# Miniprotein binders against q56419: the designs that were tried, part 285

Target 1, 326 residues: q56419
Amino acid sequence: MEGRTLEEVQEEVFKRHGVLVPKKELEDLAKALEEAGLLLTEKVEARLKEEEEKLKRERPMRLAGLSYPEGEREARAFLEAFRASYPGEGEEARVLLMPHLEPSRVPEVYGAALAALEKTPPPERIYLVGVAHRPLKEKAAALPVPFQTPFGPALPDLPALQALDALLPFELFNTPLAFREEHSLELPLFFLKGRFPEARVLPLLVARRSPELGEALKVVLRDFPGLLVLAVDLSHVGPRFGDTPLTRTLAEEARRRDLGFLERLAEGEPEAALAFLGANPTRIDGVEVVASLLPLLRERKGKVLAHRLDLEAPTLSAVGAGTLVL
Key: E = the ipSAE of ESMFold2; O = the ipSAE of OpenDDE; V2 = 0.75 times the mean of E and O plus 0.25 times the DockQ between their complexes.

## First folded at step 19 (miniprotein)

Design io3 (at its last look DockQ between E and O 0.92; V2 from the best seeds 0.89)
Fold by ESMFold2, look of step 19:
Structure io3 (fold): chain B 326 residues (1-326), chain A 108 residues (1-108)
Amino acid sequence: as target 1 above (326 residues)
Amino acid sequence: GDLIERLEELAEEVIRYLKEHGEEELAREIEEQIKDIIEALKSGDTESAIEIFTELAETIARLLHRLGAPEELMMRVSWLIYDVARRLGMSPRQIYDLSKRFSRAIER
């Protein structure tokens, strides 16, 4: 029961307002509210079905005017400003790890990714692997449709996606609605499409580690070469994530784990990177993606270009972001 | 059946585009190959249907690419080909190889 009986509600109303509401009238009110809730549920369900059908055709921008400019000219200036936030030089990437945190929070980390892309020959395709923030029906998913950007649509590489789907023991095209608000694809894609406007994209999400995905991608990448992008964040610490308030000690531990993880990846040792985290006490977001993609990360040496553990003052929490080239 | 309907959808999309671009003879060739696939299926010769379809799919990709077909048509055709391949019961390796052939047929 709603934590109180109807008799208790009746007594409380009488005490507060001096009116005795018959139990039958309270029962009728409860029924009417239930019926209204059922109708709202049906309307929401119908709306979600319509959105799912639209997502089978294209994925619209959701963060234009919020996280990045809507217009192409302003968007290009935005890229240049972010590049300027990182004063260093990049180097060529065959694999790029970059964040999906709000860009204004870690401008030099995105700037480092742009610096790497400056040194990277334009690929025919980009394997963009993000982190699912909504449940997937399987361990991983793709949405094989154009993703809209201020630089034009990022077209899918359908043959490569279909080749990948054919090799997996599950249907890859399984959860369109999970892509509707997925910033782990949209935010990195803005930067990638802006730099490589002619590249096609494989927009992929990982919910839970899938060794099968990594094995299949290794095969697909040989025949459909391209840039592999791990669009992941690092440590998540503080009350927003279920911890005590952020302390200097917790922040130092998060930074140490972020950098130790990235350094081991940069040494071509992804298994050692995962082992270094143990139970992952600072909740590095990239673990499931890295664990899925081990065959693509082994023996690839590279460099950590940037890292920031960014403070969320209102929540007394922090999120780590980094840029790694392999 | 449902497989035949998907084959006919593929044929309709491709033939319409070819005819609109003055490729009447190629349209007839595509139509004939679709009929050959359907005939093989009706006779229970799935192996022949797969062989004919595989060659047809690559041919369609090359033709539409050469003619500068719009991206929306290329995507619809790519999906129809993939769906037909799965309904024909092609193995994962056969479908993978078909996807490679399609991709290479539309490269510059």
Scores: ipSAE 0.856, ipTM 0.948, lowest interface PAE 0.6, mean pLDDT 91
Fold by OpenDDE base, look of step 19:
Structure io3 (fold): chain B 326 residues (1-326), chain A 108 residues (1-108)
Amino acid sequence: as target 1 above (326 residues)
Amino acid sequence: GDLIERLEELAEEVIRYLKEHGEEELAREIEEQIKDIIEALKSGDTESAIEIFTELAETIARLLHRLGAPEELMMRVSWLIYDVARRLGMSPRQIYDLSKRFSRAIER
C-alpha cells in the first residue's frame, strides 16, 4: 500500500480478480496489518532491550566458527597459520594499525600484525579502536564489559575507561547495541587476546572524528600505559561501494591511496596522511579513527609491514588492508 | 536517596566479601566509613563526603586486591565506586584521580 488509497486498492483488486472487496473489509485488513506491524515492532524493541541488557554483562562472540575457530586449540592453530602466512619479521609496536576485514581474505596482513606483536612486550592494556559500522549516539563509544574470545574473556580496564569518560565532553558509555555485531573489534581482538591473554582491553568505536578523544587518550595513556591498536580497513572500491567493476586503473588508484596514507602515517605525519586523501574517493575506512587520534600519531615514526588490496570476485569489488607499526 | 542506596550497595558487596573471608574488623571499619559519608551528606557537607569516599574507595580496592577477590566482584565494585562518584557530583578531575588511584591500588 505504498501511498495508495483504500479506494485505489479496491479498484485494483476488482480489476485483477473481479471481486469488489467492501471498503470496511479493506479497512479492517489495513488495521490488522498495522496492528501486526506494531506488534512486530514491539517485539523487536523488546528483544533489542533484552540484548542491550545482556550487553551490560558481556559481549558474546558472533563470528566464532565463521571467521575464526570457536575452540581454543583450533584457535591457536589458526593464529600460528596466520603468523606463518607472513614471511617477515615484525617490529615492536607502540601503535599498531591492523585490519578488521575477514581474516581469510588477507591472512598475510594479519600475519604481519602477529609478527609485530611477537616483538612487542606484553602490554598491561590494549586500547582497541575500531570503526563503527552502525550509528553511535556520540562520536565515539566504549563497551566496558568482557568480550568473549576462544582464549577466554577479554576483560575491560574499567579504571582506564572511567578515566577516559571523565575527560570526554560526552558520555563514552553509549550505544551498547552498536557493539553487538561490530566486527571491527571482534576480529582484531581474537588476534590480540591470543597473543596477550592477560592484557586488559579498552574496546572503543569511532563513528565520527573526535579530536576530544585523541586529546583525552593522550592524557589517559600517560597514567594508564598500553598498546594502541587502530583496527581499520583501507580503500573500498567497486560496485558494492558505488564504483564500476574493479579495473587495473581503479586498483592502482586504491593501492596508491592506501600506501600513500600508510607511508605518511609511518613518517609520523597523520595530518599529511589525511590531507593526501582529500575527499577520500576510494573510501578509506580508517579516516575518522586516524582523525580522532592525531595527538597520538604525530611524530611517531614506524614501518608499513604489509598491504593487500583483496578482490571480492562475486561483486568485482576490492578492499584494502594494511599493517603499520609505530 | 539514590546515592545512599548505591553507597549501601557498595558497602554490602564489600562487607559481605570481607566477612566471608574472616575480615570482620575491616568490615566494621568499612561500615563506619560509609556511615560517616552518609552523615556528611545529610549535613550538607558534600566536600567531606567526597574526601572520605575517595579514601574509602582506594582502601576497598587495595583490600579486595590483597585478598584475591574475583574479577567479577572487582568489576562490580569498580562500577559502584564510579557511579557513586558521579552521583556525589565529583568533578572530572576528581573522578579521573579516583580512577587512577583505584588502578594503582590493584596493580600486580
Scores: ipSAE 0.893, ipTM 0.959, lowest interface PAE 0.4, mean pLDDT 92
ESMFold2 (binder alone), look of step 19: mean pLDDT 84; pTM 0.834

Design io4 (at its last look DockQ between E and O 0.90; V2 from the best seeds 0.88)
Fold by OpenDDE base, look of step 19:
Structure io4 (fold): chain B 326 residues (1-326), chain A 108 residues (1-108)
Amino acid sequence: as target 1 above (326 residues)
Amino acid sequence: GDLIERLEELAEEVIRYLKEHGEEELAREIEEQIKDIIEALKSGDTESAIEIFTELAETIARLLHRLGAPEELMMRVSWLIYDVARRLGMSPRQIYDISKRFSRAISR
């Protein structure tokens, strides 16, 4: 009972039930509850440790059968359907910005990403940079293990990950539990592995802007060439995110910010893209990722292939998603 | 003690695989190189240990790749090499270099 003394509890029980519970019995109950709470905490901790130990070997699928099909055949049909949802042609990507939102919400945006990947020669490795929706011990982290997909495991590029770790002023291999349920990697990885089955992967998460990450990756990419993928969403507006219900004005502002952000990135001006957002009042998800990767985004010109602000009707909220090729 | 144990673990993994594939001479060569590293460490010559290990790591990567070693073994060996490199007190540049060499050695 938050903030009440045993005497206050005793008095309340007496007032409600006309029974005076001896203080000793209340103390024993409080102790038993505390012990039970401790036991629950220990059990939870033990389970978390077990999960952490499992994550030293592999990252299992969490969204298979939910966000995408578990079976390979069905997964391939899923990819084809998503590609078909985008009527345009893609461009060759050296850098791909794509969403990590639930695929069914923005199929054409994922379709645009697939269109870009069709025009992209198979990379030896994919640097997949997602957003940490859970706290990390450091500004960024990597999980250097196979990620399960319907197309088989996405294998890590260990030498490249180790090289990156060596150049960072912090331990890159931190907070494995943050990867356990992180959809910002799992969802884009489905599409990437489906298109490039032989590519190795560097699964990276950014929690806070790290200029050091961008500088280190710039060096690593020189010696370990590959496709850079930013798995980021755009604006988050409406009641789920602390705003009023979506209005025409709010939607227009979200779109303006999303497109203004993407267009400046497409022009090779990532600092201008960040500056354009200011305090980021529409909560563009990818800000910390972009801020970390500035050295890799500078002077790279590209094209915005798709954008959508998707309404979540039950909450009258909306999330922006986009596909950008550089 | 921990460094030597990790070196021995690396040696065991590599030597076992080589022997299983009929590469007894190569296995002996690897064993000798590991012994040389351990001796250098015991004598306090960490620089020599790092040099021998750096070359050995690349050699191991090339050999295992050429022999078609399974991915699981390659990953274990990669981590063991990295762990040993860190425990040897190799600089960031040296660790970066060993990883770069490893990657090149296993490139198709």
Scores: ipSAE 0.895, ipTM 0.961, lowest interface PAE 0.4, mean pLDDT 92
Fold by ESMFold2, look of step 19:
Structure io4 (fold): chain B 326 residues (1-326), chain A 108 residues (1-108)
Amino acid sequence: as target 1 above (326 residues)
Amino acid sequence: GDLIERLEELAEEVIRYLKEHGEEELAREIEEQIKDIIEALKSGDTESAIEIFTELAETIARLLHRLGAPEELMMRVSWLIYDVARRLGMSPRQIYDISKRFSRAISR
């Protein structure tokens, strides 16, 4: 109806069907459709408000039975299988970079993260920094509630979150709905909570680079020591991401970008890692997180434990994942 | 107005739990400190109110932790303390320090 008059619609119906629908009946139909659309909008808004209020109390599992088992016993066996997928030894991490890609696609990469956690003393708290896949009202956000896992609730470190909020020039607790389906927190958290069941969590999302977040976190980590986790994926290439079908050349470029990025981070040179990506032609999704956290990454040397560029055969696309300890 | 309501809500949550666990003397001590904060606010002595509140917040965290308070209560109390600190007009550094004190107290 938009862009057309009722007379034009009436004429089209007459031409196609041989029936003249009175203009008044078309007007009544248009009005009813508008009113129905308004009522649907109000129902959707009410449902979103209900979900937002629930998220202010707890964040339920969304991927149990899909990406990992729902039952605790099965979930623990799942962790053991993933650890076994990486035959190497880890190293102690003060900072851990790990993926948030579907775990079954990159089992040895998650296994390398578990190997690093084996060498890491149980932290009092975990700063879990993911990538916002939905818009945030600010550059970054936290959801200061228990996150449910098969291993029990991952409890928030409220004093540390409140200390962080106090230092930021914006409200940290700003977009609960963005956490509803955020797999960049849920998937890494499954592995972290399974290994460190007593650690509290600061569940953080970055939408856009925030130097303020990195500076505030540097202060907070001094007084609230813990494990910093960058839960990020690497290159995204192929038709699903706007490229031609995956070729050997594109895959080699993605691998080169992934490894060059990780290696420069491992050298304690996060600015060089970002500069190496340039315009980020293979769409490494860790860029905004790394750019936010520069003060925490500078001069911290470490090691790349694992990397995989995983092929999505049905889409002729690939996603890179890696494990880095600093 | 609303600041005093938040203080009274904090007091109610803490005192109820202490009394239910037989800690009548501690409950009276908390009530007296809340009263002292409210009196300081009514006299316009915000600086004294902040000092008393800062010590009280740490004490509350320590007592509830020692008594094994349920996590739901600890979270409500943590939020009430944070909200009161902001409504008192405490600086970012002062609020940060309360959060640090709370964290240290529940580690003891």
Scores: ipSAE 0.851, ipTM 0.947, lowest interface PAE 0.6, mean pLDDT 91
ESMFold2 (binder alone), look of step 19: mean pLDDT 83; pTM 0.826

Design io5 (at its last look DockQ between E and O 0.94; V2 from the best seeds 0.89)
Fold by ESMFold2, look of step 19:
Structure io5 (fold): chain B 326 residues (1-326), chain A 108 residues (1-108)
Amino acid sequence: as target 1 above (326 residues)
Amino acid sequence: GDLIERLEELAEEVIEYLEEHGEEELAEEIEEQIEDIIEALKSGDTESAIEIFTELAETIARLLHRLGAPEELMQKVSWLIYDVARRLGMSPRQIYDLSKRFSRAISR
């Protein structure tokens, strides 16, 4: 009904190639492809179930040897090099905004985060809030398992995660497969675990803004104090993101949007920061996280430590990254 | 039905560890509290079952922490306690408070 009939295919093959393929042979081919597709689907589903079961026990490193060293000694040297990329002194953070962009692209921005962590008393736990790059079943999710790092496993704070789950109107532990390759948690976690090896972690993802998450986290943080980390990137501009090629004007606008957003957050005015972005024309990807966490960001004043709009020469595109302490 | 199975699984994990570490008297105490919870449930006294379970969960947390229980056991017990709390019909606030008590019991 939809698409071409077997007779139409047969006629087109004859017109183009001079060969009349009997209708029965076309029917047999279609049936064989259908059966092969069913077998492929079953194998893919079985593999996904296996991966999901593995993720219910632990989350392995996916970016070791690609974004950071696999060995602990080399990983510590890597942290030292990144800290050295930022020549300034940090400030104590109760809330830290840091990127999840490839570390080699923005070394001084990660260095600024390390500088802030140097001034921050070791927390009992870290609320690590990233951006879901795969669909979630709900607005937000957690994966309450150890995340492997070169510094050893980052252990989950199960009581705090369970307290949070109890307060939400949806199941927090809802999409394990979304964490499988989620760099917005893995990349910041490398730096956080390296600095705070004893801290437990609440690994959280936001797909869509959830005011309920922010209200619940405000309650949980009161009784389970810790460091709140917003692991987000800023502007995404250029052809890779649906724009014309990157121009000086587009890059200046992206930088202005990034800094204006960060400055308003630093003034304790997260609603004003969101309003400043309007329709978010430079696609700052921190918006859904900030919109979820308004109760935790209001009236917290701080400082922007670093910013870079990093150019992707092959794609003529750019991504912004920043470090903010509150 | 399934609630009792989860309570028995929690008991098995904790009691087995205690007996392996020479804590037979504490294992018997835990077993008695599990039986008290089950009896309260059979009597329709959910409020008593929740109260006994809340005290039991905190006791288990403190004991396993003091004995240096391996992280894998602590995680499994934490999940069983959470699962039982939900099956008991504890309110979001009761579960939140239970999680806070557990957290304090395993920290300093």
Scores: ipSAE 0.848, ipTM 0.945, lowest interface PAE 0.6, mean pLDDT 91
Fold by OpenDDE base, look of step 19:
Formats: C-alpha cells, sequence, structure tokens
Structure io5 (fold): chain B 326 residues (1-326), chain A 108 residues (1-108)
C-alpha cells in the first residue's frame, strides 16, 4: 500500500486475481493493519520501557558466550590467551587507548592493552569512555549502574559520576537504552574488570565532541584519581563503510591515518592528531572521544604498543585497532 | 513536599539499617538531624538546611561504611543524598563538594 490509493490497490488485485474487492473491505483491512501496527508499536514501546527500567538496576552482559566466555574460569583463560598473543612488555598507563572491536579480530592489540595493565598499579576507579554507536540525547552520557561481567559486577563510582554530572552543563545520566547493547563499553570492560577486579567504573559514552566533558573530567580526575581508558577503534574502510573493496592503496591510507593519529597522541599533541585527520576520510571511530578529552591528553607523552588493520574478508572491508599508553 | 519526602526516605533507609544493627542511639541522632533540616526548610532557612544536610550526608556515608553496609544500600543512599542535594537547590560546586566528601567518607 505504500503510496497507493485504495482504488489503485483494488485495481491491482482485480488485475492479478480477477476479484473485485469491495472498497469497504480494503478500508477495513487497512484499518486492521494500522491497528496491528499500532499494537506492535505499543508492545515495542512497552518492552523498551521495561528494558529501560531494568537498566536502572544493572547492565547485563550481551556478548557473553559470543565475544568472550561467560564462565569465570574460561574467561580467565581467555585473558591469558590474549595476553600471550602480544609478545612484548607493556608500560604503565595513566591513559589507555584500546580497541572495542570484536576481540578475536585483533587479539594482539588487546594483548598489548593487557600488557600495559600488568604494569599499571591497580586504580581505585576506571574512567571508561566509549563511542556511542546509537544516538544520545546529549553529547555524552553515563550509566551509573553495575555492569555485569564474567568476573562479577563492575560497580559504579557514584560519587565521582555525580561530581562529573554537577560540573557538566547537561544531564550526564541520559539515554540509558544507548548502553543496553553498546559493545564499546562491554568489550574493554571485560579486560579491565579481569585485571582490576576491585576498581570502580565510570561508564561513559560520547556521541559528539564535548569540550565540556574534557574540562569537567580534568577537575574530577584531580579529586577522584583513576585510570582513563579510551575505548575506540580506528579506520573503517571498504564496502561496509561506503568505499570500494580494500586495496593496497586503501589499506596503506588507513594505516597511515591510524598510525599518524596514534603517534601524534603519543607525542602529547591531540590537536595535531585531530588536525592530521582533517575530514577523517577513513572514518577513525575515536575522533569524537579524543576531541572531547583534549585537556586530558595534552602534553602526555606515551607509546604506541600495537596496531592492526583487520580485514573482514566477507565484506572486503577493514577496521583499524590500536593500543596506546600515555 | 517532594523534598521532605525524599529526606524522609533517606532517613528511613538509614534508620532501618542502624536499628537492625543495634545502633539505636545513632538512629535517633540521624532522625533528630532530619527533623532539624525539615524545620529549617519550613522556616525558609535553606542555607541552614543545606549546611545540616551536608554534614549529615557525610556522617551517614562514614557510618554506613564503618558498619559495612551492603553495596545496594550504599548506592541507594548515595542517590537519595544526591537527589536531596539537587532538590535543596545546592549549587554545582556544593554538590561537587558533597560528592567529594561522600567519596572520602567511604574510602578504605
Amino acid sequence: as target 1 above (326 residues)
Amino acid sequence: GDLIERLEELAEEVIEYLEEHGEEELAEEIEEQIEDIIEALKSGDTESAIEIFTELAETIARLLHRLGAPEELMQKVSWLIYDVARRLGMSPRQIYDLSKRFSRAISR
């Protein structure tokens, strides 16, 4: 019926089936379909409301048994295997940039993150800043509830979250449904909770660059010290992202962009890192996060521990991932 | 009305826990402080209400932490305190400072 009159539908049915359906019957059917659609929408809305109410209490695992093991024993073995995939040693991190890509795609990059965490004293709290792959009501959001992991719940630091909210010009505790399936927090949190079981967490999402977030966090981090984690991917190139299939030239450009971005961050020049990307033609995922956290990244020198551009063969597309310590 | 109700809810949660753990004297002290806040609010002395509440919130945090209160209660109390602070019309700085005090009070 999309864009057709009832008369046109009637004519089409007559042409196809040799039956003239009375206009009234078509009207009744259209009404019934509309009512059914409305009922479906109401049911969906009711379900979403229920899910939102549940998210006031906890954020359940969504990727357990898929991206990582659900059982604690298996999860620990998973961590060890990922750590073993990176042959190097880590460095102490005050800021950790790590991926949120499917772990199996870039094991050595997650391994590098684990190596860095091994050299990092256990933080009291972890500021985990992910990328919102769904719209947020505000530029950034937090979900101030326990996040379930195979290692037990990652508990929120409520005082620090409240302090952050108080300094922001917008309500930080917005769009809880955006967290429901957000892998940019869940995947890195698995590794972080596994390494630092007692650390409280501040689960943050950035949808759009918020300079206010960086300035507020700078103040909060002074009074509420902790590890800052940027859970971001790098370039997204190929057909899934609107490009031609991956070529040597496209891969080289993606790597150049990724490494050039990370290296400038490692030099303590986050503005230069953003400027280097320009219009971000290879779609580096972490741009809005980095742009929001400039005050926290300035003048911090560090090291790129790992990088990979991982090919998704079925789509001839690739995603960049990296691990950086500052 | 909503502010007083949230204060009473905070009081109830804390007092119930204290009474269950044999801290009746402390429960009475908390109740008295809540009454003082309500009286200050009724008299229009919001500044005094904020001052009393700020000290009470820190006291509650420290007390519950010392007694080993469960995480669920700590979270509930934290949110009640935060909600009351907002409803009192506390400034961003006052709320920030309150959160800082709370955090210190529950630090091991």
Scores: ipSAE 0.892, ipTM 0.959, lowest interface PAE 0.4, mean pLDDT 92
ESMFold2 (binder alone), look of step 19: mean pLDDT 83; pTM 0.822

Design io6 (at its last fold request DockQ between E and O 0.91; V2 from the best seeds 0.88)
Fold by OpenDDE base, look of step 19:
Structure io6 (fold): chain B 326 residues (1-326), chain A 108 residues (1-108)
Amino acid sequence: as target 1 above (326 residues)
Amino acid sequence: GDLIERLEELAEEVIRYLKEHGEEELAREIEEQIKDIIEALKSGDTESAIEIFTELAETIARLLHRLGAPEELMQKVSWLIYDIARRLGMSPRQIYDLSKRFSRAISR
């Protein structure tokens, strides 16, 4: 009972039930509850340790059968349907910005990403940079293990990951539990593995802007060439995110910020893209990722292939998603 | 103690695989190189240890790749090599270069 003394509890029980519970019995109950709480905490900790140990070997699918099909045949049909949802042609990507939102919400945006991947020669490795929706011990982290997909495991590029770790002023291989349920990697990886089954992967998460990450990756990408993928969403507006219900004005502002951000990135001006957002009042998800990867985004010109602000009707909230090729 | 144990573990994994594939001579060569590294460490010649280890790591990577070693073994060996490199006190640049050499050795 938050902030009440045993005497206050005793008095309340007496007032409600006309029974005076001896203080000793209340003390024993409090102790038993505390012990039970401790036991629960120990069990939770033990389970978390077990999960962490498992994550030293592989990252299992968490969204298979929910966000995408578990079976390979069905997964391939899923990819084809998503590609079909985008009527345009893609461009060759050296850098791909794509969403990590629930695929069913923005199929054409994922379709645009697939269209870009069709025009992209198979990379030896994919640098997949997602957003940490859980705290990390460091500004960024990597999980250097196979990620399970319907198309088989996405295997890590260990030498490239180790090279990256060597150049960073912090331990890259931190906070494995943050990867356990991180959809910002799992969802885009489905599409990437489906298109490039032989590509190795560097699964990276960014929690806070790290200029060091961008500088280190710039060096690593020179010696370990590959496709850079930014798995980021855009604006988050409405009641779920602390705003009023979505209005025409709020939606227009979200779109303006999303497109203004993407367009400046497409022009090779990532600093201008960040500056355009200012305090980021529409909560563009990818800000910390872009801020970390500035050295890799500078002077790279590209094209915005798709954008959508998707309404979540039950909450009258909306999330922006986009696909950008550089 | 921990460094030597990790070197011995690396040796065991690699030698076992080589022997299982009929590469007894190569297994002996790897064993000798590991012994040389350990001796260098015991004598306090860390620089020589790092040099021998760096060459050995690349050799191991090439051999295992050429023999078609399973991914699990390649990953285990990669981590052992990386851990040993860190424990040897290799600089960030040395570790980076080692990783680069390893990657090239296992490239198709």
Scores: ipSAE 0.896, ipTM 0.961, lowest interface PAE 0.4, mean pLDDT 92
Fold by ESMFold2, fold request of step 21:
Structure io6 (fold): chain B 326 residues (1-326), chain A 108 residues (1-108)
Amino acid sequence: as target 1 above (326 residues)
Amino acid sequence: GDLIERLEELAEEVIRYLKEHGEEELAREIEEQIKDIIEALKSGDTESAIEIFTELAETIARLLHRLGAPEELMQKVSWLIYDIARRLGMSPRQIYDLSKRFSRAISR
């Protein structure tokens, strides 16, 4: 009871309803409410433990039929439509930055990623680094299980994941529940698995910048070569994200921050890209991932293939997305 | 105790698959190597146990890959090997090198 004593509650009930509820009855009610809350907590905990055990074997599709088609035939056609949304040619990628925003909102940005993959020899493995939208027990995490897709399971590269875990000063295989609904892995993976069906995957999340992760990945990538994918979004502006309603000035600032960030990354200057953002006033989503992966981004030059600041009219807000090849 | 159980579990999974595919001699060789590891552990010779285990893990990876072992078995074996390596007290570098050897053994 919000800091009130039972006597205060009793008095208020009498004033309001003319009924004097004995203190004992109020005590019994308070205990019953507390016990009911405990039982709900135990039920939630049991359900979460059950979900955690399932995630130790596989990660099911959560967005099939919502963000992409459930069936393989329709999923293939979906990929082709997205590629067609970007009329240009890509560049070979050793590192690819691509969005995790809802695909229908930025079709040409995902299309640009597909164009880059067309120019990229099929890798043995893909290091897929997303942004944790749920808290992690450590700065970063991996889930070393098959991720289901309409194109079949994306199988984990267990030796590479185990090599990475061995080099880190923390347990890499932590917080499996954070992966249950994590779209920053699922949405890019749909496109990657559709283009590289034989590649194994290292599904990684960053919650907070980890220089240890970047140093370890630099070592692992030398012996376990593959495609590094930064699955990140850019500016987040407007009321949905704590700003005033979107204005043309705020949108112009968000676009300027997005493009300045991407262009500095394309020059092989990831520290300068981070410094350009300052306090990150437009909340670029990718900063913790980029800050973790500095050793892998330095001196690696490339090209910005696409960018969009996607406007959300109902929320008067916007989210930026881009495609960068290094 | 738990380390020995893990080693025996690895042996059971691998030997069962080898026997099912007519590789009785290889199954006996794997069983003997597992026994050698366990004997080294019982005598307190962890260094020998690690050396034998490292070679055994690579051999198992090559054999199962060559025989076309199903993905489910390969994943279980990969995890058992990793878990055993950690319980043996192998250093980060030793585990990294083991993982690299395993990966190369199952590559085409």
Scores: ipSAE 0.856, ipTM 0.949, lowest interface PAE 0.6, mean pLDDT 92
ESMFold2, look of step 19: ipSAE 0.837; ipTM 0.941
ESMFold2 (binder alone), look of step 19: mean pLDDT 85; pTM 0.845
ESMFold2, look of step 20: ipSAE 0.854; ipTM 0.948
ESMFold2 (binder alone), look of step 20: mean pLDDT 85; pTM 0.846
OpenDDE base, look of step 20: ipSAE 0.896; ipTM 0.961
ESMFold2, fold request of step 21: ipSAE 0.845, 0.838; ipTM 0.946, 0.942
ESMFold2 (binder alone), fold request of step 21: mean pLDDT 85, 85, 81; pTM 0.847, 0.844, 0.792
OpenDDE base, fold request of step 21: ipSAE 0.886, 0.886, 0.886; ipTM 0.957, 0.957, 0.957

